# VH-VL binders against q978t4: the designs that were tried, part 2

Target 1, 133 residues: q978t4
Amino acid sequence: MFDGSDLKNLFSLDGFLKTIQFEPEYIREGEISIIVPLRNNLLRIGEIMNGGAVMAISDAIGGLSAMTYPGIVNQVTVSFNTEFMRPIAKGPVRFISRVDRIGKSIAYVEVLVYDGENLLSSKSTGVYFLYRS
Key: E = the ipSAE of ESMFold2; O = the ipSAE of OpenDDE; V2 = 0.75 times the mean of E and O plus 0.25 times the DockQ between their complexes.

## First folded at step 1 (VH-VL)

Design d7 (framework fv_lerdelimumab; at its last look DockQ between E and O 0.52; V2 from the best seeds 0.00; counts 0 for: pae E 12.0 > 2)
Fold by OpenDDE, look of step 2:
Structure d7 (fold): chain C 133 residues (1-133), chain A 118 residues (1-118), chain B 109 residues (1-109)
Amino acid sequence: as target 1 above (133 residues)
Amino acid sequence: EVQLVESGGGVVQPGRSLRLSCAASGFTFSSYGMHWVRQAPGKGLEWVAVISYDGSYKYYADSVKGRFTISRDNSKNTLYLQMDSLRAEDTAVYYCAKDQSLEYFDYWGQGTLVTVSS
Amino acid sequence: SSELTQDPAVSVALGQTVRITCQGDSLRSYYASWYQQKPGQAPVLVIYGKNNRPSGIPDRFSGSSSGNTASLTITGAQAEDEADYYCNSRDSSGYHLGVFGGGTKLTVL
């Protein structure tokens, strides 16, 4: 079963994502929630979280949320779109991924990001191609 | 109603071990991280340890690292703190506290007293 | 790790306003949570986030932040508000909730 340890391991194996520190809040079938501390390596000018970082983390957990389903052994991003509603200046930052629809070879995922005030700061929609065992 | 009930406290000599338990009810225990926080007599609150919802992550204060082990049994809705190599400075009321979004402690137990004395 | 500092004691007259302040570098990036503790009792969450009160906490309790500080304000102090108040937040890295202030003893006169 896909758990927090698995999630952290997958991040650690990625040359980029390994630099991101987080703690899983919960992992369910089709859902992942993580808490990301707002560290300096994630900040841009003005002490606001880097938008690219938001997108990268969102895409990562978006794809991984599809892998919480049985039989899915890998996934690759087909498309990913992010809307930014407000800057993130206070942490921690919560990323919540939910699989809206999963087919044989394609998954549709939504990722919501909340700042330290628990305000929706970004919303992403991702499409992932699925590899099944 | 959320309830946290600590147990296992008592008087123990230095160098000995003690295991605390925290029985949780009124919420989905397996969905939340849990913390131990202690308070020496007449002193302030000191964070001790945290464990993630599934137990995959543990972290300790420097003061207890290498001596204390936090764990949980989600099937029993119970949080544990194994305290080894106890020292006099470990004397405190030990509280279990429920994590909320890794931002704050929304519920606390009433605590259990641990006294380390020769 | 980082530290949070509080004044060890403050006083307020009945019906007056008092502010308890917590200071630390981590507060620049993270909100504090505040806990009330009365003698012989467990701590109780009174404020968290920007200015959020849990159910059951009177509206005379409020929270604020500025720079590297967070403050708990009691507007119209009552006798029952006499207690120790602790702030908590993340460490300097923001990874763990492992930092409490030293606590402030509030006396209501």
Scores: ipSAE 0.349, ipTM 0.810, lowest interface PAE 1.5, mean pLDDT 94
Fold by ESMFold2, look of step 2:
Structure d7 (fold): chain C 133 residues (1-133), chain A 118 residues (1-118), chain B 109 residues (1-109)
Amino acid sequence: as target 1 above (133 residues)
Amino acid sequence: EVQLVESGGGVVQPGRSLRLSCAASGFTFSSYGMHWVRQAPGKGLEWVAVISYDGSYKYYADSVKGRFTISRDNSKNTLYLQMDSLRAEDTAVYYCAKDQSLEYFDYWGQGTLVTVSS
Amino acid sequence: SSELTQDPAVSVALGQTVRITCQGDSLRSYYASWYQQKPGQAPVLVIYGKNNRPSGIPDRFSGSSSGNTASLTITGAQAEDEADYYCNSRDSSGYHLGVFGGGTKLTVL
């Protein structure tokens, strides 16, 4: 049910995320993969991806991966933690979110980030509170 | 081996419609975005349209918006271009092209010729 | 909605080095990809990203970028390299691969 047009719409309506271009690679229950071009507005001084941008995009698709399950109509972040393991200097950047565990009210999610040379560059974990229909 | 085979081209009068197909094989079609790119005789390449892997996102060049519709059937590994209200300037060889990570086109078909002429 | 500019023609002596350039504002943010097209044939990808060659592309082909310019370099041009070369990238918004240069006809003398 939840598909790439839902992702596009949700990003386009967000006051912050609407400037971030991306393409869905795949969406399936518990998993979202997107490709993000590394535009200049995502770079910090020193020509690497802004760590805040990595966190914001990771948090967005992490929470939305819970929406791939039936009956979930909204979600909010409870906690989110990112390990920055390698600077991201080359795009496109691939973000892969995966739900590790989902219960009635809480989802636990992992997000992996790969640079344009397919090197694992960041890893995040998130916990999300779920609103159900 | 990756293969993209376009079909459905031909000669058609202005104002008429034509539907192009692109049969894909040798890769997991449902995992990739697909594009149409055209080339008028003796001219350069012109991008026409894109469709995401699942069909949820479609976008068109200004020159074809409102007249062309891109679509796909992942169960048949087939990409389509419905071309309505055809004009002489739509005369071109039409290629389908495989998107790789929104960065480049790694595979192209051999093209199908569309001629719009009275 | 942006433009990539290429010179329409370039010549090189057999065995010599030639550079084909592509200029546009979007190239400050995105790499170009490069396509070779011989008469009557479909385009073939020769360079993507900064300097990546697909399988089957000779190592005499290389790419580079600086500022708003991308370049395709052929270091030991052969007769078979005579073709049209197109650069492709995104527009300045970064949404689509919808921008091609006008093409450069390479003649090997």
Scores: ipSAE 0.007, ipTM 0.562, lowest interface PAE 12.0, mean pLDDT 88
Fold by ESMFold2-Fast, scan of step 1:
Structure d7 (fold): chain C 133 residues (1-133), chain A 118 residues (1-118), chain B 109 residues (1-109)
Amino acid sequence: as target 1 above (133 residues)
Amino acid sequence: EVQLVESGGGVVQPGRSLRLSCAASGFTFSSYGMHWVRQAPGKGLEWVAVISYDGSYKYYADSVKGRFTISRDNSKNTLYLQMDSLRAEDTAVYYCAKDQSLEYFDYWGQGTLVTVSS
Amino acid sequence: SSELTQDPAVSVALGQTVRITCQGDSLRSYYASWYQQKPGQAPVLVIYGKNNRPSGIPDRFSGSSSGNTASLTITGAQAEDEADYYCNSRDSSGYHLGVFGGGTKLTVL
């Protein structure tokens, strides 16, 4: 079963993601929710969360949510699109990734991002290529 | 109804150990982070430790780091605090608290008193 | 710094409005949550986020935030509101709910 230790370990092995502090809220088959504190290294001018950070974290958790299914050992992003609806000025920031469809070789994923007031601030859709055991 | 019931408090001599338990009911225990918060007699609230929903992450206040260990057993809906090398300044009522989405404490137990004295 | 500062005591006349304040650097980034504690009892959540009340908390309780300051306002204070009030927010990491204010004792005259 893919758990919080697996998620923490995978982030720690990535050059960029290892700089991101987070806590898993829940992990289930096809869905991962994490809480990310809005630290200074994630802010841009105006004390608002960096859009590149939102995209990078969303992309990472999107692909990893596909790995919650049995037999999927790796994944690679094929395409990714993000809509920025609201600036994120208050944390902690919640990222919820949900697999819309799991195919033999492709997963379709949606990632929703909520700010510290629990307002929907960003939505991403991703397509991931899957490697199976 | 959500209930958190602490137990294990008592009088203990300096340098000894004590283990606190918190029995949870009325919610899906395995889905939420849990905390210990203490309050010395006549003083304010002081955060002690947190454990994530699955036990993979733990963090402690500097005052207890290296002496206290937080753990949980999701099959028994129980949170624990192992307190080693107790000091007089650890004397306090210890509360078990549930967080909601790691943002605030929505439920608290009644507390259990730990007195460290000779 | 991750410290949260509260005045130790405040008084209000029955039926009047009182504001309790909490100050700290973390409040620039995170909302405070507020807890009411009566003698011999566990703390009770009264406000979280900018201005959200849990079920069962009277409408007279409200919250606000600006800059490094969070405030709890009780409009039309009642005798049963006499209690200690604590704010809570994030530590310097921005993740742990590790910092409490020193508490404010509210006396209802």
Scores: ipSAE 0.007, ipTM 0.621, lowest interface PAE 10.6, mean pLDDT 88
ESMFold2 (binder alone), look of step 2: mean pLDDT 92; pTM 0.943

Design d9 (framework fv_lerdelimumab)
Fold by ESMFold2-Fast, scan of step 1:
Structure d9 (fold): chain C 133 residues (1-133), chain A 122 residues (1-122), chain B 109 residues (1-109)
Amino acid sequence: as target 1 above (133 residues)
Amino acid sequence: EVQLVESGGGVVQPGRSLRLSCAASGFTFSDYGMHWVRQAPGKGLEWVAVISYDGSNKYYADSVKGRFTISRDNSKNTLYLQMDSLRAEDTAVYYCAKDFYPTGEYYGMDVWGQGTLVTVSS
Amino acid sequence: SSELTQDPAVSVALGQTVRITCQGDSLRSYYASWYQQKPGQAPVLVIYGKNNRPSGIPDRFSGSSSGNTASLTITGAQAEDEADYYCNSRDTSGNHPVVFGGGTKLTVL
């Protein structure tokens, strides 16, 4: 199962995600939480978090949370939708991914994003295709 | 009502050990990170250690690293601080404090105990 | 800690407004929390997450943040507000996640 070191290694292998500084908060079967400092490379104009960064990080941990289950060796995003409710002006930013349902070939996942005031700022829902050993 | 009650403080000679306990009530203890913060006589607050909600992550101030061990027992709603190789500089009131965020961010503390005095002297 | 700097003392006349400041690079990324400590008592959280008050904290207490600086403002200071005030935040410069400011002693004249 993925631990904090595995998660950091996977981010380091990705062209975009390797630029993200983060700390794993916990990793459990079906659930991953990470804390992301809101640094300059993640800001857009107006000094709020880049929506694309929110989506990329959410998508990444969404898929990885499905891979916390035994026998799941890979995954790929089938569909992903993000709703932006509040701008994120201060960190740290918490991303919590939860698997709502895991099937034989498909996982349904939600990702919740909280700003530095612990206010819900974004919600994503994702569908991931699963590869099994 | 959310409460934290420390115990285990006292007078101890340099080089010896002491174990502090913090009993939690009124909230789901297993959902929150917990801190130890100390205050030497007439001085400011100094952060000592933190433990994550499930005990998997622990961090220490450089001044205590290698000598102090933070731990928790979620079944008993109790936080511990094992203090080994005590020095005169460790003399302080020790507070336990609850992290503000449910899963922990380890810097905001909304509930504090009353503190327990540890005096290291011969 | 060295990461967050506070003035050691400040005075305010009864009923007037005072601002206590906290400075450090971590405040560019994280909000400060503020604690009030009266002699012989445990610290009490008065502001968290920029400008949120816990239940029971009077509305004369407010927080603000800009760049590397966080401020605690007490509007219409009362005698019972005389205390030491500490800021704290996430420490991004080292292995420990928490840092406190040195504290500011507020005297209400």
Scores: ipSAE 0.006, ipTM 0.554, lowest interface PAE 11.0, mean pLDDT 85

Design e1 (framework fv_emicizumab_arm2; at its last look DockQ between E and O 0.07; V2 from the best seeds 0.00; counts 0 for: pae E 12.5 > 2, placed apart)
Fold by ESMFold2-Fast, scan of step 1:
Structure e1 (fold): chain C 133 residues (1-133), chain A 122 residues (1-122), chain B 107 residues (1-107)
Amino acid sequence: as target 1 above (133 residues)
Amino acid sequence: QVQLVESGGGLVQPGGSLRLSCAASGFTFSSYAIQWVRQAPGKGLEWVSSISGSGGSTYYRREVKGRFTISRDNSKNTLYLQMNSLRAEDTAVYYCARDLYYGSGSYYFDYWGQGTLVTVSS
Amino acid sequence: DIQMTQSPSSLSASVGDRVTITCKASQSISSYLAWYQQKPGQAPELLIYAASSLQSGVPDRFSGSRYGTDFTLTISSLQPEDIATYYCQQSYSTPLTFGGGTKVEIK
């Protein structure tokens, strides 16, 4: 159903996400983990990860984690909020998305981001509208 | 600093019971899945049981299902393994081990306790 | 159950040698595999997760790779402190299963 090739293909279709190099770490029903090298295109002034990049990648895998459930063919972000706890100065960066609740038309999702020293650096919560086959 | 400390092992007769404890510190205990992994003397590693951070999901290897119960008390930062109807083949060092990522079920184990020896013999 | 077949069961090598240990899964597990190092009398330590990701604090002489259902742990230049038993573990599905272990000794 939904695997690492699907995830890479979906990123490649997006204007911004196609610039992101990543490797899937695991994909399970309701949960996706990816590893992102901290490359220059993701850095802001001060050589730390761009907050907009953290949000964009978190939003993307948040919605895609809902698509790991059978019958869900697409999703659209309704709302998204990110808490920045620590600056990310060392990669690779891990993004873990998990579905807290999957409904008929709405998914509630949490995304956790860890820096290269495995320290929790940001937490996002998202609400996604779901399209079914 | 992350620490896991097992206790409760000892010598017990076949058919007996023991309760193992794993005391955790240095991290948000309720946010991590924790495992019990055992190792018979001179043998390899064998996964025994897993519990989710909330305690809502538990998993067991077939040979211990119905005899062993994994549980946790998040208010005390302590993991338990209740072992009933013990058999000679349950003789092993029992380790508790933490999942690598907060909020995940990745099942890669980054921190391990020192282990506690359970010997089932007459 | 997913069976993990690890080889060799033991090996002996010299300091500075390149050492390879192989682990084969009985079915596809994608890259859901970890490698652990266990020194005598000690608890295991995580070396590699997701088949090829080096755990923080682990020397870069350790590396992991995947080809299909075949997984390899490589120590590029064996050091005396690397004397240990090494285990692979699949994390794809429960029951979680370990390989039989490979004992690495210095000659």
Scores: ipSAE 0.015, ipTM 0.650, lowest interface PAE 7.1, mean pLDDT 89
Fold by OpenDDE, look of step 2:
Structure e1 (fold): chain C 133 residues (1-133), chain A 122 residues (1-122), chain B 107 residues (1-107)
Amino acid sequence: as target 1 above (133 residues)
Amino acid sequence: QVQLVESGGGLVQPGGSLRLSCAASGFTFSSYAIQWVRQAPGKGLEWVSSISGSGGSTYYRREVKGRFTISRDNSKNTLYLQMNSLRAEDTAVYYCARDLYYGSGSYYFDYWGQGTLVTVSS
Amino acid sequence: DIQMTQSPSSLSASVGDRVTITCKASQSISSYLAWYQQKPGQAPELLIYAASSLQSGVPDRFSGSRYGTDFTLTISSLQPEDIATYYCQQSYSTPLTFGGGTKVEIK
């Protein structure tokens, strides 16, 4: 069980996230929150955050949130779906991942993304296959 | 050569209005966010306002919200700061400064103008 | 708002000396920190961005480092032309905020 005391260690498990500039807010059992400054490398035309970037970050923290449970040593994405409610033009961007349900081999995760004005901008649902010790 | 040239500064009474301009050249103006930063006489630097390259996003320090309006005319390569309801504490040299990168910006300022002095006094 | 506490407010050193200026952020700003140099009667100039990246054209005697929320600007060998006031600035979020400045003079 993660108690928020070792955020750096958890996030180091993902090579993609290492390439993203972000600040962890907290981790709990089944929950992760990070803050992502909206920088140029994350923008597409129109000064809007790249949708693929939103999905990639969401998927990454979604998977990691499943690994906050004891005995989970790995996970892989089975499916990941994202709805975009509005474009993200202002940061910083908050990503919040929550495990809705966790079984023996499968976890269901929701990831909500809020822009700098705290407006819900995207919602993702992820399904992850779990490896247990 | 990148250049920024401020103008429009002067002496105004409290409650008065003034519009500053910043003429840009030597780069693709519309691609860069630009900032206003001010410096009271003998004091430090203070961020005032930001605008994205397209002008679609604007930001203000709390103390100038509702009084100052940042805007830009990309067809004229010019940045503006409309200052209304001016106060004595608004007295400062006002600099326009270009963002280091494109779009919404990095909020690092790689080129600065020489500044224009705004004095608010009765 | 994020406060940047800069120290010292002023210092005097000899030519060739190692000079260190520090800024402490009130919260985590990652590496979103810049250093500026303002010579008397001039506009500020960017020295360092992203905590440790040297701006083009800036002498390599200038360097920046980060340790958590503590940031340091170092001049390895102070030169006469380095007489100026130096400012740190966080670029993590608005409102953007500067340190109070450090006036550097030559003995």
Scores: ipSAE 0.007, ipTM 0.638, lowest interface PAE 9.5, mean pLDDT 91
Fold by ESMFold2, look of step 2:
Structure e1 (fold): chain C 133 residues (1-133), chain A 122 residues (1-122), chain B 107 residues (1-107)
Amino acid sequence: as target 1 above (133 residues)
Amino acid sequence: QVQLVESGGGLVQPGGSLRLSCAASGFTFSSYAIQWVRQAPGKGLEWVSSISGSGGSTYYRREVKGRFTISRDNSKNTLYLQMNSLRAEDTAVYYCARDLYYGSGSYYFDYWGQGTLVTVSS
Amino acid sequence: DIQMTQSPSSLSASVGDRVTITCKASQSISSYLAWYQQKPGQAPELLIYAASSLQSGVPDRFSGSRYGTDFTLTISSLQPEDIATYYCQQSYSTPLTFGGGTKVEIK
């Protein structure tokens, strides 16, 4: 079963994402929620969260939410779109991915991001190609 | 209304063990990270341990790691701290405290119990 | 470990005075800073989180601010019920650490 330790391990193997501290909040079929402290390595000038960091973390958990289904051994991003609705100046930052539709080869995923005051701050949609065992 | 009630404190000899409990009510317990924080008599506050809402992540201050175990039973709305190999410097009032946000990782403690006293003396 | 240096360790002020308490972090902690009030014989209570956000039910005479690694709790007009020890706490990383406390008394 795909759990928080699997999530930690996958981030640790990525050359970029291994620098991201986070805590799994919950994982269930089709849904992942993580808490990300807003540390210096995630900030841009002006001490707000780097938009690229928002996208990178959102894409990572979006694709990994497909891995919560049995039989899927890998996934790659096909397309990804982010709406930046509010600057994120206070943490912790909560990322929630939800699979909207999963088929044989393609998953459609939405990722919502909330700042430390629980305000919806970005929304992403992603499409992922699936590799099955 | 949120309520946290600690119990299980008492007098114990060095090297002994105690198990603290924190009974929670008035909120969805499994959604919140909970912390143990202690305060030696007449001294300041010291963080001891944290556990995520699901129980999947635990953290400890260095001085208690390997001796203390934080756990939770979400079906009983109860947090635990198993304290082994107790030392005189573990003497303190122990508070359980709820994280302000759902999940884990915010580390702002919005509700505290009234504490339970642990005394470790020879 | 992140050290939180809180000053002063104690102060005495008159009702109505502006009171300022300072915490300095040993490294950048962004705005991951809380302030707690502990009245004699009671558990701590959260006043301020995220450096400047007021917890629900806290009077607006309390405020928090950040400049770099320096954090300030301000009581704009001290009241008799504000007699307490105040603690800052960094929430940036474990081990979580508190300042040494500031005991506030009425002259």
Scores: ipSAE 0.006, ipTM 0.587, lowest interface PAE 12.5, mean pLDDT 89
ESMFold2 (binder alone), look of step 2: mean pLDDT 94; pTM 0.955

Design e10 (framework fv_emicizumab_arm2)
Fold by ESMFold2-Fast, scan of step 1:
Formats: C-alpha cells, structure tokens, sequence
Structure e10 (fold): chain C 133 residues (1-133), chain A 124 residues (1-124), chain B 107 residues (1-107)
C-alpha cells in the first residue's frame, strides 16, 4: 500500500521536489492530498506562488496518485496542462490529485490546487504512462 | 504538559566529542520536527540543526555540517545531537525546541516549546 | 542565507511606555517570521508567529506587524515583567536565522 512515507521518500529522491516541504493530508487509491507551506523558495515577484512550482508539484502528485493502485510500479508523464485561475498569495497550499480513469497502460488525472483561503487557484489535467509489475 | 529536557552537556577538550540528549514528554513525539538552537555566553540565538518527525530529513548550519549528527529514537521519545571535532566556538548553551508540526494547516513552524538548555564548554 | 537585522540592540523605557522593536530581512520571507522573549537565565518563549499571530497565553499588549521585509514587534504598555531580550526569527528557508536581539530594560 502506498502511504505518506512512500510519498515523502519519492519527493526526497528528486533534485527539485526534495526542496519542497509538505505533509500528506490523506492518501487513498486514486487520490492524494498534500499541504504545502507557501515559503519564500516557492514565490515569484509580487509575493505570489511561482507558476512553475505549481506545475511541478501538481505533475509529481498527479503521477504518484496512479501509483496508489495495486501493481503500478512506476509512471511517466505523457502530457500535462495547467490552467491558472487565481494567484496564490496565501498559504498553506493544498494540492489534490485524482485519477479520473485508469487503464491498462494509461492514467488520466486531474489536480486541483487551493490557496490558504480555500479558493480554487489552478487545475491541471495529465496523462501518464503506467509500468506494471 | 509539553516538556523538553536537555542533558549531556559538560566540559570537553578541543577536538573531543560529546552527545546531547533531549527527552520529550506530553505530546506525540513522532509528529513533530525538533530543532537544536545554541547560544554562546552573552550572545544571541543561533540555529544548529533540525530533524523531521520521522527522522527522514535532517538539516544543519554550514559550520557544523559533517561534525554534528542529529538523530531521534521515537520509541524512547528522545532526540540526540552527536558532536564531534568540537571547537572553542561551539561553546554555548544548547536548547532543543519543538517546531509546531501538529497543525500543518497554519502553514507556519514556530518553536512553540523549548527545553531549559544544557551548557557545552569547549576549552583546553 | 537570509540575514535578519534587528534594531535597536538595546533600549531603556519606563513602565507604561509604548516600545517598538524592528527586524529587517535581507530578502522576502513573506510572513514566515516569529518573535521570542528571553528573560535572564531562562529559555526563549514564543510570543508571535506568522509575523502577526499572537501565541496563546501571551498578553495582548504584544503585537506584530509587517511591511514588505520590515517587521515590527510592539509592546503597547511596557510592564516590569517585560524586561527581557527579544529575538526575531525567519522560518522561510534553511539555514533558519535569528536577529541579533534587542535588550529591553526599564529606566
């Protein structure tokens, strides 16, 4: 079973993601929620969250949400799109990834990002290729 | 009641080693990151090292990196700081302090509880 | 490293006075700043976190504010028990850094 320790370990192995402080809120089959403090290393000018950071974190947990299913041992991003709806000026930031459909070789995922006032700030959709044991 | 109690300080020669302990009680130890902060006699506060609740992540100030090792035993509710190759400039009162990690929703990590400190003196 | 410049280094005021202590970050740290009080011979205690949030149990004469990279701790009416050294601390990034401290004495 994929749990919070697995998630933290996987972030620690990535050169960029290891700089991100976070805590898992919950992990379920097909869905991961994490909380990210909005620290200075994630800010752009104007003291709002860096769009690249939003995309990188969203892509990471999007793919990892597919690995919550039994038998999925790895995944790689095929395509990823992000829509920015609101600037994120207040933390902590909540990222929720949900697998919309899981097939034999492909997962379709959405990621929703909420700011510290619980306002929906971005939505991503991703397609991931799956590796099975 | 939350308590942190440091021990293991004392007088040590330059180049020597010392291990500090911090005994925690009154909270779920494994849920909180803990810090070591030192204060040289008559000087200000200086962050030394931190460790995550699980022990999986550790951080150090540059001057102690490679010489000091922070660790924890969650089954014993105890934090450690192994100090090797000690220098005169390491002389200080060493505090352990809890980083508020229980309520991640605040998005802030203040040091909400501190121990009484243990004095380390590095002198010939 | 983020440098925290605290001023003044010391001040003397009378009971009932409004006291202001400032802290400047060398770069943006948003609201990731805490204020601590250290009485002589004691460990530090948390007063303010998130730049302006009062820690439970702390008297409401203490307040914190932020303007850009400038942070202010205010004691609205100084009491004898407030004799202490006050420190600001940024928690935005490692290494975590403290200001040099402000010693508050009563005249």
Amino acid sequence: as target 1 above (133 residues)
Amino acid sequence: QVQLVESGGGLVQPGGSLRLSCAASGFTFSSYAIQWVRQAPGKGLEWVSSISGSGGSTYYRREVKGRFTISRDNSKNTLYLQMNSLRAEDTAVYYCARELGYDILTGYYPFDYWGQGTLVTVSS
Amino acid sequence: DIQMTQSPSSLSASVGDRVTITCKASQSISTYLAWYQQKPGQAPELLIYAASSLQSGVPDRFSGSRYGTDFTLTISSLQPEDIATYYCQQSDSTPLTFGGGTKVEIK
Scores: ipSAE 0.000, ipTM 0.529, lowest interface PAE 15.2, mean pLDDT 86

Design e11 (framework fv_emicizumab_arm2)
Fold by ESMFold2-Fast, scan of step 1:
Structure e11 (fold): chain C 133 residues (1-133), chain A 118 residues (1-118), chain B 107 residues (1-107)
Amino acid sequence: as target 1 above (133 residues)
Amino acid sequence: QVQLVESGGGLVQPGGSLRLSCAASGFTFSSYWIQWVRQAPGKGLEWVSSISGSGGSTYYRREVKGRFTISRDNSKNTLYLQMNSLRAEDTAVYYCARYSDWGGFDYWGQGTLVTVSS
Amino acid sequence: DIQMTQSPSSLSASVGDRVTITCKASQSIYSYLAWYQQKPGQAPELLIYAASSLQSGVPDRFSGSRYGTDFTLTISSLQPEDIATYYCQQYYSTPYTFGGGTKVEIK
């Protein structure tokens, strides 16, 4: 089973993601939810969350949600698009990734981001290439 | 447990300079944006400047831009405001305040009075 | 700059009264608004953040609400210790701006 310790270990191995503090909220096949405190290292000018940070975390959790399926040992982002709907000035920030479709070699994923008021703040759509054991 | 303590205020003549300090304790100083907010005697609150946790980003209200410089020394847990070319309208109590991860300024110092006069 | 218009500038009410203070933003700031309480000779204290979230340790008689660009701070049952000046503040965009303040007194 892919669990919260697996998720934390994978973040710790990445040069950028290891700087991000988070807690897993739940993990199930095809879906991961994490809670991220809005720390200074994630803020841009104007004291709102950095768009690049939103994209990086969304991309990471998107790909990792594909790895919750049996037999998938790695993934690589092919395409990723983010729509920013609202600025995020209040944490903690909730990231929910969901696999919309899992194929033999490709996964289609969406990631929804909610601010500390539980308002939908961004949506990403990602396409990931899958490596199987 | 979180504490902010301002110092360095005093009486200064127009055109003079003054350096304010804000000593922080009880939290990871380098992880927070910190603000300077001022209040003229009997008047309301006025935001002056803000600085990011690393010190890499700073913002200023228009009227102090070019005259005031916000900075921090994370090794000493201390915030600074260098005030140059002081004017009578800069007379105020100056507070430092922490920007909360949840929003708003959650901890404030007691303030230090700056009087620009004769 | 975003202007915050606060009203009234002062009010007098009796202990136990419901008190409302309003603040209007000159443009949309979503819910990036805080309310502060300042007692004479003291630093301001955060009461409400994100327009409606109660700061830890603040009595539940304080509440905040939002309707568009209109924000309201409500004290459901005024107590003697609530005598203070109250300020709203937008933190949506720099320069951060405060309302003019509302002085609350007991009649």
Scores: ipSAE 0.006, ipTM 0.557, lowest interface PAE 12.3, mean pLDDT 88

